# Designs tried in a protein design chat: VHH binders against UPF0282 protein Pars_1056. Part 13

Target 1, 306 residues: UPF0282 protein Pars_1056, of Pyrobaculum arsenaticum (a4wjr7)
Amino acid sequence: MEILPVGEESLGVRSMCLYVETRDVRILFDAGVSLAPRRFGLPPHPRELERARSVRGEIVRLAQQADIITVSHYHRDHFTPWYPSVYMATDGETYKKVYGGKKVLMKSPADLNWSQRRRHYGLAKALQEAGAKAVYADGGEWRIGGTVIRASPPLWHGPAGSKTGRVIAFAVSDGEERLVFVPDVEGPVEPEPVAFLEEVKPTVVVVGGPPTYLGWELERALQRLTEIIDIGPHTLVLAHHLLRDLAWREKIEAVLQRAEKRGVRVATYAGLLGRKDELLEAMRRDLYAAEPAAAQPAEEGIDEGD
Below, E stands for the ipSAE of ESMFold2; O stands for the ipSAE of OpenDDE; V2 stands for 0.75 times the mean of E and O plus 0.25 times the DockQ between their complexes.

## First folded at step 4 (VHH)

Design x32 (from e04 with F27R E31S L100I R102Y W104S E105R; framework vhh_3k1k_2)
Fold by ESMFold2-Fast, scan of step 4:
Structure x32 (fold): chain B 306 residues (1-306), chain A 119 residues (1-119)
Amino acid sequence: as target 1 above (306 residues)
Amino acid sequence: QVQLVESGGALVQPGGSLRLSCAASGRTFSSYAMRWYRQAPGKEREWVAGISSGGSYTSYEDSVKGRFTISRDDARNTVYLQMNSLKPEDTAVYYCAAYIDYGSRYDYWGQGTQVTVSS
């Protein structure tokens, strides 16, 4: 299988978008991008806005190639909204270019909080208007030629009981590789994502790492990450919340050392592309210091933040 | 207070190279972000390159990206602009500026150094 990173914090945006192609099917995981409305008290730098537009263009391009697009949960950096947004680089028609005529595997609305239920309702309506064939994926399995796609049961977005709700992970197996995409588990912190990984026994893991910049639940997340390394994938991609912190490598040093000892390659999305990490959100103060910014974009009334 | 003195400007042929220096005195240099600007006769001042405090981040205006490199030597209180593949359009007086984090307001300017790209 081919694995192509599309958008993520190491590429300068809030996203976890990943393109995967097997002999049988092309899948675009979580076709979304956004920017933090505020970080260090500062709005997005023009360089971040430019990067979000660039990533959005790539999402649209790859969506045209994709057979299946996923929505793991209802935060704005994981799907394309049906309304215009500067921080999500959309114009209100973008969702039709992404989802039009596509099969969409999405999280069941069961157990959503108020804001996620509202976003789910709007997205479901937009998918219908775009002519997408959306199905609730939780715990499901699909076979397409020699490729098997599995969705996990609902997993916590962070610690059990989290206000951020539930997510689903996806496994893709093509007979040569077994990839698991594990978005926004913030570590993981809870054991259930590791149990799913132990069942699948992946060769490649892509997991949303802990938000080290927020400082909570780190010890539990480090323990879970060492358990993932012990499963023995040849590649572990650490993504998303972890890469909002310039000091991330230092804070997970024990995990990196264990991976090296076990022969597990640890990469970011940028690393998979052979590029250096560009943690633009984490660097926002440095961006403003080195490069003048003439005008700031107005706050968007429909860009409510995640 | 910071005082800035640029040097290294010269007449150079198209395709040539120059290295500009900006020597700082006064306050602790390493605490400042540093920028290079240029101004051609009859034109507005244009930002060219910037480097953050401590050198963790560099940035360039699109027309010079890949040709110019900004660097700093905090032990010598100096910021440099290495200019390669010079074009006639690069002809200008080059200024360095020191400023606080967060915005485009400048606290301190140098006097400038003339770069001419011609015969």
Scores: ipSAE 0.186, ipTM 0.676, lowest interface PAE 4.3, mean pLDDT 88

Design y04 (from d02 with T59V; framework vhh_5c3l_4)
Fold by ESMFold2-Fast, scan of step 4:
Structure y04 (fold): chain B 306 residues (1-306), chain A 122 residues (1-122)
Amino acid sequence: as target 1 above (306 residues)
Amino acid sequence: QVQLQESGGGLVQPGGSLRLSCAASGFTFSSYAMSWVRQAPGKGLEVVSDISSSGRSTVYADSVKGRFTISRDNAKNTLYLQMNSLKPEDTAVYYCARGWYKPSYGSHLDYRGPGTQVTVSS
């Protein structure tokens, strides 16, 4: 299999979008991108807006080549909305270009909190309008030639009982390679994502790391990351919330030391592309300081998903 | 030892066309995604286009979409870039590189060739 990182905080946007091609199937994981409406009291810098537009263009193009697109949960950085949004780089027709005629594996609404149920409702209608072939994926398994795709049972988006709701992870196995995509578990914090990884025995793990800039549940997240390293993937990709903090390496130093001892490579999405991390959100103050004459764009309110 | 050798660059008028080639050796070419990367005078590296190992998936930078076409011939271990409707801003050294991440091999733009100069000027 081949893996193309598409969008993530190390690439300057809020996303975990990942493109995977096996001999049998092409999968686009979580075709979404967004920007923090406010960070350090500042709206997105023009460089972040340009990066979001660039990533959105790549998402559209890869979606048209993909056989399967996933929606792991109903936060706006994990799917393409059906409405115009500057921070999500959409124009109201974008969702048709992404989902039109595609097979979509998505989180079941059975155990969503209220806000995610509302977003699910809007997205489900949009997928129907776009002619997408959507199925609920929780706990499912699909075999396409020599490729096996598995979805986890529902996992917490952070700590159990969290207001952020639930997500599903996806495992893809072909020949000798086993990838698990574990979005927005914020560490993980809970043990269930690690149990799923122990069952799959992946060679590559892509996991949403802890939000170290907020300090929430850090001890538990470090414990779970150590357990993931002990499973022994050759590569552990730490993504998403973790990369909103310029000091992230310092804050997970114990995990990095464990990985080195066990011969596990730790990488970001940018690192997988041989590129330097561009943590644009975490650098927002520095971006404005370096370009003091840059026009501050009007703040976009929280998008309710009409 | 991995070797990538670009050719086909030169001087062209705006609106003209060029076809770049990259000959690959020292690795199993058909097992790696490949990229074309360019560097304009005084600028950083820009990934222009990517192609998966099978040729089934392609990606283009917004700056070249609709004008450039990437392709490959795995039997000849050769990567191509067809450049049409060339603009002065396409002036750059163009490099062939291994792209995308392949877990078994660790390919991630870890090697590029010496480059070929493309100059678009009247």
Scores: ipSAE 0.621, ipTM 0.821, lowest interface PAE 1.6, mean pLDDT 88

Design y06 (from d02 with D50S S107E; framework vhh_5c3l_4)
Fold by ESMFold2-Fast, scan of step 4:
Structure y06 (fold): chain B 306 residues (1-306), chain A 122 residues (1-122)
Amino acid sequence: as target 1 above (306 residues)
Amino acid sequence: QVQLQESGGGLVQPGGSLRLSCAASGFTFSSYAMSWVRQAPGKGLEVVSSISSSGRSTTYADSVKGRFTISRDNAKNTLYLQMNSLKPEDTAVYYCARGWYKPSYGEHLDYRGPGTQVTVSS
């Protein structure tokens, strides 16, 4: 299988967009990109805006090739919105170019909080307008030729009982590789994502790592990451919240050491592409210091993030 | 230390062919995507083609699609670019780069070789 990172914090945007191609099917995981409206009290730097536009163009291009597009949950950086947004690099027609006529595997609204339900409602309506064929994926399984796609049961977005809601992970097996895409578990913190990984026994894990810049639940997340390494994938991709922190390597040093001892390659999206990390959000103060620019006003509009 | 060294450039007439090679060292070549990037006189960097670590996925700039073929030999740590039906506008310094880059101008390259000159002229 081919695994192509598309967008993520190591590539300068908020995203986890991943393109996977097997002999049987092409899947685009979580076709979204966004920028933090504020970080260090600063709005996105022009370099971040340009990067978001670049990633959005790649998302549109790959979506046109994809057979299946996923929506693991309803945060702005995991789907293409139906409205214009500077920080998501969209106009009112972008969602039709991404989702038009596509099969969409998406999180059930059953376990969502109020904000997530509102975003689900808007997206579901937009998918219908675009002619997408959307299916609630939680716990499902699809066999396409020699490829098996499996969605996890709902998993916590962070700690159990979190008001941020639930997400689903996806496993893809093609007979040679077993990939699991685990978005926004923030570590993971809870044992259920590790239990899913132990059942699948993946060769490649892509997981949303802990928000080390916030410091909460770090000990539990480090323990879970150690358990993932012990499953023995040849590659562990650490993504998303973790890469919003310039000091992330120091803060997960114990995890990196265990991976080296176990022969597990740890990579970011940029690293998987062979590129240097460009943590633009984490570098926002440095970007403004090196390349002074006028702060842009806060973005107005629908769906203010969360 | 990442090292990339191109070879195979030269002077060719329009309609001719060239095969460029890039010898890679200082990293696990089979674990990384690779790209060919060029810079024509007076222009910015243009990403010509990228290839995944396994070689199964490739991309090409519209300007070269159907004429150029990127390939790799992971056993020899070598990247190739087969260039057919060469045109005067293909005249450029060609760089081997580590990483996957989208077909575009002005892309920042993290690791590249010193380049090899290709001149297409009658």
Scores: ipSAE 0.437, ipTM 0.768, lowest interface PAE 2.9, mean pLDDT 90

Design y07 (from d02 with D50G T59Y S107D; framework vhh_5c3l_4)
Fold by ESMFold2-Fast, scan of step 4:
Structure y07 (fold): chain B 306 residues (1-306), chain A 122 residues (1-122)
Amino acid sequence: as target 1 above (306 residues)
Amino acid sequence: QVQLQESGGGLVQPGGSLRLSCAASGFTFSSYAMSWVRQAPGKGLEVVSGISSSGRSTYYADSVKGRFTISRDNAKNTLYLQMNSLKPEDTAVYYCARGWYKPSYGDHLDYRGPGTQVTVSS
């Protein structure tokens, strides 16, 4: 199994896009990218805009080679929109290049909040127009040669009852290798994602970590991460919300110590590529201080982000 | 100990062809993406092509797309680069490298061979 990081906060954008190739199938997880409209009272720095454009180019390139593309939930950094967007680096035709003729495994519209319901409606129509073969994946299983893909039941986006709704995780098994992609669980906080991981017994876990910069539910998230380490993957990739905080390593030090004791490698998307973390959103003040630039116009509409 | 050894370079006239080979040892070749990287005299490194561990996915720099073909034989632990319609601008030392290039945020190449010289001149 080949695992290729595409976009994520350690790579300078809001995304969790991951490309996975087995002998039998090529999967592009969550083909989306976006930028925070404001962070520290500042709009995206030109370096962030350039990074978003670069990541979008790679998403388009890899989507053309992919057999399957997933949509774990309907936040803007997890799918390619059907409209022009500066912060998502799209021109209104991009979605056809990503989804055209592809098999799309996507979250059921059950339990969507009003904003996700609107995005689901628009995306579903766009997928139909692009000629995509989209199916609702929740709890499903697919066998392609020697590869097995499993989707979890719906999992909370953060704490139970969260207004941000639900997501699905995906497990990919190929012989002795088992990867689980667990987007936007914000820790996890709830036990259900850990139960899914314990059932799969993955060798590699990619999980959206806690938003340490917001400081809520942290103790529960640290406990869940400890439970994931105890399952014993050889590699734990901590991603997404966690990497919006420059102090993230300090705030999860107990988790990192337990991983080291148990021989579990902890990596970011950048770390998987052998690169240093470039937390551009978390560094936005530093970027403007080091490379002063005229503020780009704010994108229309509000998005609470990932 | 990771070892990569290139061969097949030489002198060729513009419009000609060459086939480069890279013998890999010291790691499970079939588990790693591989790339070809070149360096012309006085210039920086350029990633020209990459191939996934299974061989199903490939990447080509715009400068070589349509002219070069990357391939691999996992049973022989060997990477290949078929170079057609060669131009004087292709003159460089060509290195075999382990890893897949991601132009949007750099590369994840961690080992290179000693290189093989390709010279395109009349």
Scores: ipSAE 0.011, ipTM 0.433, lowest interface PAE 9.4, mean pLDDT 87

Design y09 (from d02 with W100F Y101W S107D; framework vhh_5c3l_4; at its last look DockQ between E and O 0.01; V2 from the best seeds 0.00; counts 0 for: pae E 17.6 > 2, placed apart)
Fold by ESMFold2-Fast, scan of step 4:
Structure y09 (fold): chain B 306 residues (1-306), chain A 122 residues (1-122)
Amino acid sequence: as target 1 above (306 residues)
Amino acid sequence: QVQLQESGGGLVQPGGSLRLSCAASGFTFSSYAMSWVRQAPGKGLEVVSDISSSGRSTTYADSVKGRFTISRDNAKNTLYLQMNSLKPEDTAVYYCARGFWKPSYGDHLDYRGPGTQVTVSS
């Protein structure tokens, strides 16, 4: 299989978008991008806005080439909204270009809080208007030629009992590789994502790492990452929340050492592309210091997450 | 042994067109994604376009979207880049390379050709 990183914090945006082509099928995982409305008290720098527009353009082009698009859960950086947004680089027509006529594998609305239920409702209506064929994927399995796609049961978005609700992970096997895409587990923290990975026995893991800049549940997340390394994928991609922190390598040094000992390659999305990490959100103070910019107009109706 | 050989570069006026070719040998061409990469004077390397092994998926840098088209002929082991509406900013040495992340063989751009010069000037 061929794997193309599309958007993620090491590429300068909030995203986890990944494109995978097998002999049988093309899959775009989580066709979303956004920017933090505030970080260090500052709005997004013009360089971040340009990067979000660039990533959005790639998402649109790849979505048009994809057979299947996923929505692992209903946070702004994991789907394309049906409305205009400066920070998500969308107009009112972008969602039709992404989802029009596509098969969409998405998280069941069970276990959503009010904000997530509202976003799910709006997205489900938009998908119907776009002519998408949406299916609730939790625990499902699809076979397309020699490719098998599996969705996990619902997994916690962070610690058990979190008000952010649940997410689903996706496994793809084509006979050469077994990839698991594990968004927004914040580590993981809980054992269930590791249990799913042990069942699949992946060769490549792409996982949303812990938000080290917040310091929450770090010890448990480090333990879970160590357990993932012990499963023995040849490649572990650490993504998303972890890369919002310039000091992330220092804070997970024990995990990096264990990966080296076990012969597991650790990479970011940028690293997979042979590029240096550009953690633009984490660098926002530096961007403003080096290249001052006028305040950008506030995005009306900004959804700052859950 | 992998060999990649670019051709088709030259001098062209702004607004003109060129078609670059890359002949591949020494590996199963149809099993690998391919890229076009360029280096302009005084600039670093820029990946301008990628194409999957099947030819069904493509990507483009923002600087070339709508003007360049990548394609491949797996029967001829050849990669192409059709360059339209050329600008002075497109002046660079163009390289073909094996592209996309393929886990079994490591990183993006694991092999690169010697390059072909494109100059856009009146």
Scores: ipSAE 0.676, ipTM 0.855, lowest interface PAE 1.4, mean pLDDT 88
Fold by OpenDDE, look of step 5:
Structure y09 (fold): chain B 306 residues (1-306), chain A 122 residues (1-122)
Amino acid sequence: as target 1 above (306 residues)
Amino acid sequence: QVQLQESGGGLVQPGGSLRLSCAASGFTFSSYAMSWVRQAPGKGLEVVSDISSSGRSTTYADSVKGRFTISRDNAKNTLYLQMNSLKPEDTAVYYCARGFWKPSYGDHLDYRGPGTQVTVSS
């Protein structure tokens, strides 16, 4: 199994885009990228905009060779929209380049909140126009040669009942590695994601970590991360909300110590690439300080914290 | 293909020393915890020692604490077990294993080499 990080906070953008290739199938997980319209009262820095464009280019490139593209949920940093956006580095044709003719495994609309429902509707229509074959993936399983793909039941985006809504995780097994992609569970906080991992017994876990900069449900998240470590993967990839905090390492030190003791490698997307973390959003104030730029947004938007 | 190959076993007198080596290939060695396990005649597998992927954390069975030392060289893809003050009860086939072998804590077993015989006898 080949694992290639594509977009993530440690790579300078809001994303969890991951490319996985087995002997049987090529999968692009959550082909999205976005920038926070405002952080610390500032719009995206020009460096962030450039990074978004770069990541988008890579997404489009990898999408061309992917057999399957997944959509874990319908936040804008997890899929490619059908409309132009500077913050998502799209034009009116980008979604065709990404999804055109592809099999798309996507979250069922059955339990979506209002915001996700709206985005689902638009994306579903766009996928149809692009000639994509969309399948609602919740709880499903697919075998392709020696590769097995599983989707979790609906999981919570953070605490149960959260306004952020639901997500699904994906597991890929090729007989040698078992990778589980667990987006935006914010730790996890709830036990359901851990239960799914216990069932799969992953060798590699990719998880949306807790938003430590918000300070809520942190103790529960740390407990769940400890439980994930104790499942015994050889690698734990921490991503997304956690990496929006420059002080994330200090805040989860106990988890890192547990990982070390248990022989679990902890990595960021950047780390997997042998790169230094570049938390551009978290560093937005520093970016403007070092390289002043006009503080005018390229487009209007709402930071939903997704 | 994951491969593990032990070496360094042999016959020693009580109080003697041996150094086992394990050559690893077919996977990213530095990403995995590693273990030494042993099986004595008529007994089940026993975890002897384990070491974290970075080598910064080690654990030993109570029976070998103070006598055995596990180490690794990630640049050489090699695992080591220095065995000092050997006792007859240390007689066993010693296996190099990938992963952290602690089923009581939910850990899963992974790949194991063919083993090397260690015999402690006067």
Scores: ipSAE 0.000, ipTM 0.270, lowest interface PAE 10.1, mean pLDDT 91
Fold by ESMFold2, look of step 5:
Structure y09 (fold): chain B 306 residues (1-306), chain A 122 residues (1-122)
Amino acid sequence: as target 1 above (306 residues)
Amino acid sequence: QVQLQESGGGLVQPGGSLRLSCAASGFTFSSYAMSWVRQAPGKGLEVVSDISSSGRSTTYADSVKGRFTISRDNAKNTLYLQMNSLKPEDTAVYYCARGFWKPSYGDHLDYRGPGTQVTVSS
């Protein structure tokens, strides 16, 4: 199994895009990238804009090689939009290059709030136009040669009942490795993502870690992470929301200590690539201090949330 | 810093053989797919062949199938291209590139080396 990190906060953007290849299939997980329109009261720095364009180019390149592309949920950093966006580094044709002719395993809209349903509707129409073969993946299983792909049932994006909605996770087994891609569970906080992992018995877990500002919910997330470590993967990749805080290692020190005790490697996407973390959004104040630039306003017509 | 260095190019007669090498450093070579890409005089870039990070999956351009063989040695951080039955149309600068490379449609550039010249002529 080959695992190629593509985009993540440790690589300078909002994303969890991951490329996985087995002998039988090439999968691009969540082909999305975005930038925070405001952080510390500042718009994206030019370095962040350049990084988003670079990551988008890699997403397009890998999508053309992929057999299957996933959409775990309908947040803008997890799919390629059908419209131009500076902060998502798209033109109006990018989605065709990503999704054209591809099998797309996507989250069912049945349990989404209204804003997420609108994004689903727009994406579904775009996928049809691009000639993609989209299926709702929740709870499904696919066998391609010696590779098995399984999607979880709907999981909470954070604490149960959260306005952020529901996501699905994906497991890939090639007989030697079992990778589980668990986006945006914010830890997880709830037990269901851990239950899914216990059923799969993964060797590699890629999980959207907790935002460090959760307060009491952070303690629940840390407990869940220790439960994941105890399942015994050889590698735990902590991604996404966790990496929007420069002090993230300090705030999960107990988890890191348990991982070391259990012989579990903890990495970011940058760490898997042998690079240092480049947490550009978290460094936005420092970027402007070192390289002053005229601030650009947020993109017009875009909700700054989500 | 990612570094790729191609070698093994040269002047060869039609029907001859060359073996290109690419030494890689500054990244975990075994974690990345690799490609050979060429640029013939006055033409754009063409993906010649790619290989998965394990070496188990390969693809070839139709123009080189049966004549060229891509391989890698992950212990030596080296990518290879064995080129047999060379033709004048194979004359190009050959680049080693990290990843399953395709031409960018924007400002994106893949990591690649400076290239090595292959010239096939009588």
Scores: ipSAE 0.000, ipTM 0.130, lowest interface PAE 17.6, mean pLDDT 86
ESMFold2 (binder alone), look of step 5: mean pLDDT 84; pTM 0.859

Design y10 (from d02 with Y101F; framework vhh_5c3l_4)
Fold by ESMFold2-Fast, scan of step 4:
Structure y10 (fold): chain B 306 residues (1-306), chain A 122 residues (1-122)
Amino acid sequence: as target 1 above (306 residues)
Amino acid sequence: QVQLQESGGGLVQPGGSLRLSCAASGFTFSSYAMSWVRQAPGKGLEVVSDISSSGRSTTYADSVKGRFTISRDNAKNTLYLQMNSLKPEDTAVYYCARGWFKPSYGSHLDYRGPGTQVTVSS
């Protein structure tokens, strides 16, 4: 299989969008992009807005080539909204270009919190209007030629009982490689994502790492990451919340040392592309200091405003 | 040893066309995604287009979308870039590169050829 990183904090945006091609199927994971409305008291820098537009263009092009698009949960950086948004780089037609006529594997509404339930309602209507063939994926399995796609049971977005709700992970096996995409587990913190990984025994893991800049639950997350390394994937991609912190490498140094001892390659999305990390959100103060720009009024999509 | 060798560059008038080729050797070409990368005078490297190992998935920079087409012939270990409606701003050295993520081998633009010069006179 081939894996193309599309959007993520190391690429300058809030996203975990990943494109995967096997002999049998092309999958676009979590076709979303967003920017933090405020970070360090500052709105997105023009460079971040330009990056979000660039990533959105790539999402649209890859979605048109994809056979399957996933929605792991209903936070705005994981799906394309049906409304115009500056920070998601969308207009009212973008969702039709992404989801039109596509098979969509999405999180079941059975255990959503209030915010996810509201966004699920709007997205479900938009998918119907776009002519998408959406199915609820939790715990499911699909076989396409020699490729097997599995969705996890619901996993916590962070600690158990979290107000941020539930997510699902996806495993893709093509006979040679076993990839698991584990979005927004914020570590993981809880043991269930590790149990799913132990069941699949992946060769490649893509996981949303802990928000080290907030410092909460860090010790538990580092323990879980060590357990993932001990499963023995040849590649561990650390993504998302972790990359909102310029000091992330120092804060997970014990994990990086364990990976080296075990022969596990640790990479960011940028690292997978041979690029240096461009942590634009984490660098927002530095961007404004180097290139001062007039702050533009924030106008978020009608569903979300931070 | 990985070898990438570009050809097909030259001088062309605005609105004209060129087809670049890249001959690859020293690795299993059909197992790697490939890219075209360019560098204009006084500017940094820009990834122009990528193609998956099978040729079924492609990406293009916004600056070339609709004008350039990437393709490959795995039987001949050759990568192509068809460039139509060329503009003066397309003037650059064009490099063939190995890159996209392939878990068994890693993913990066780890090798580039020596490049081929494309000049679009205005």
Scores: ipSAE 0.449, ipTM 0.726, lowest interface PAE 2.3, mean pLDDT 88

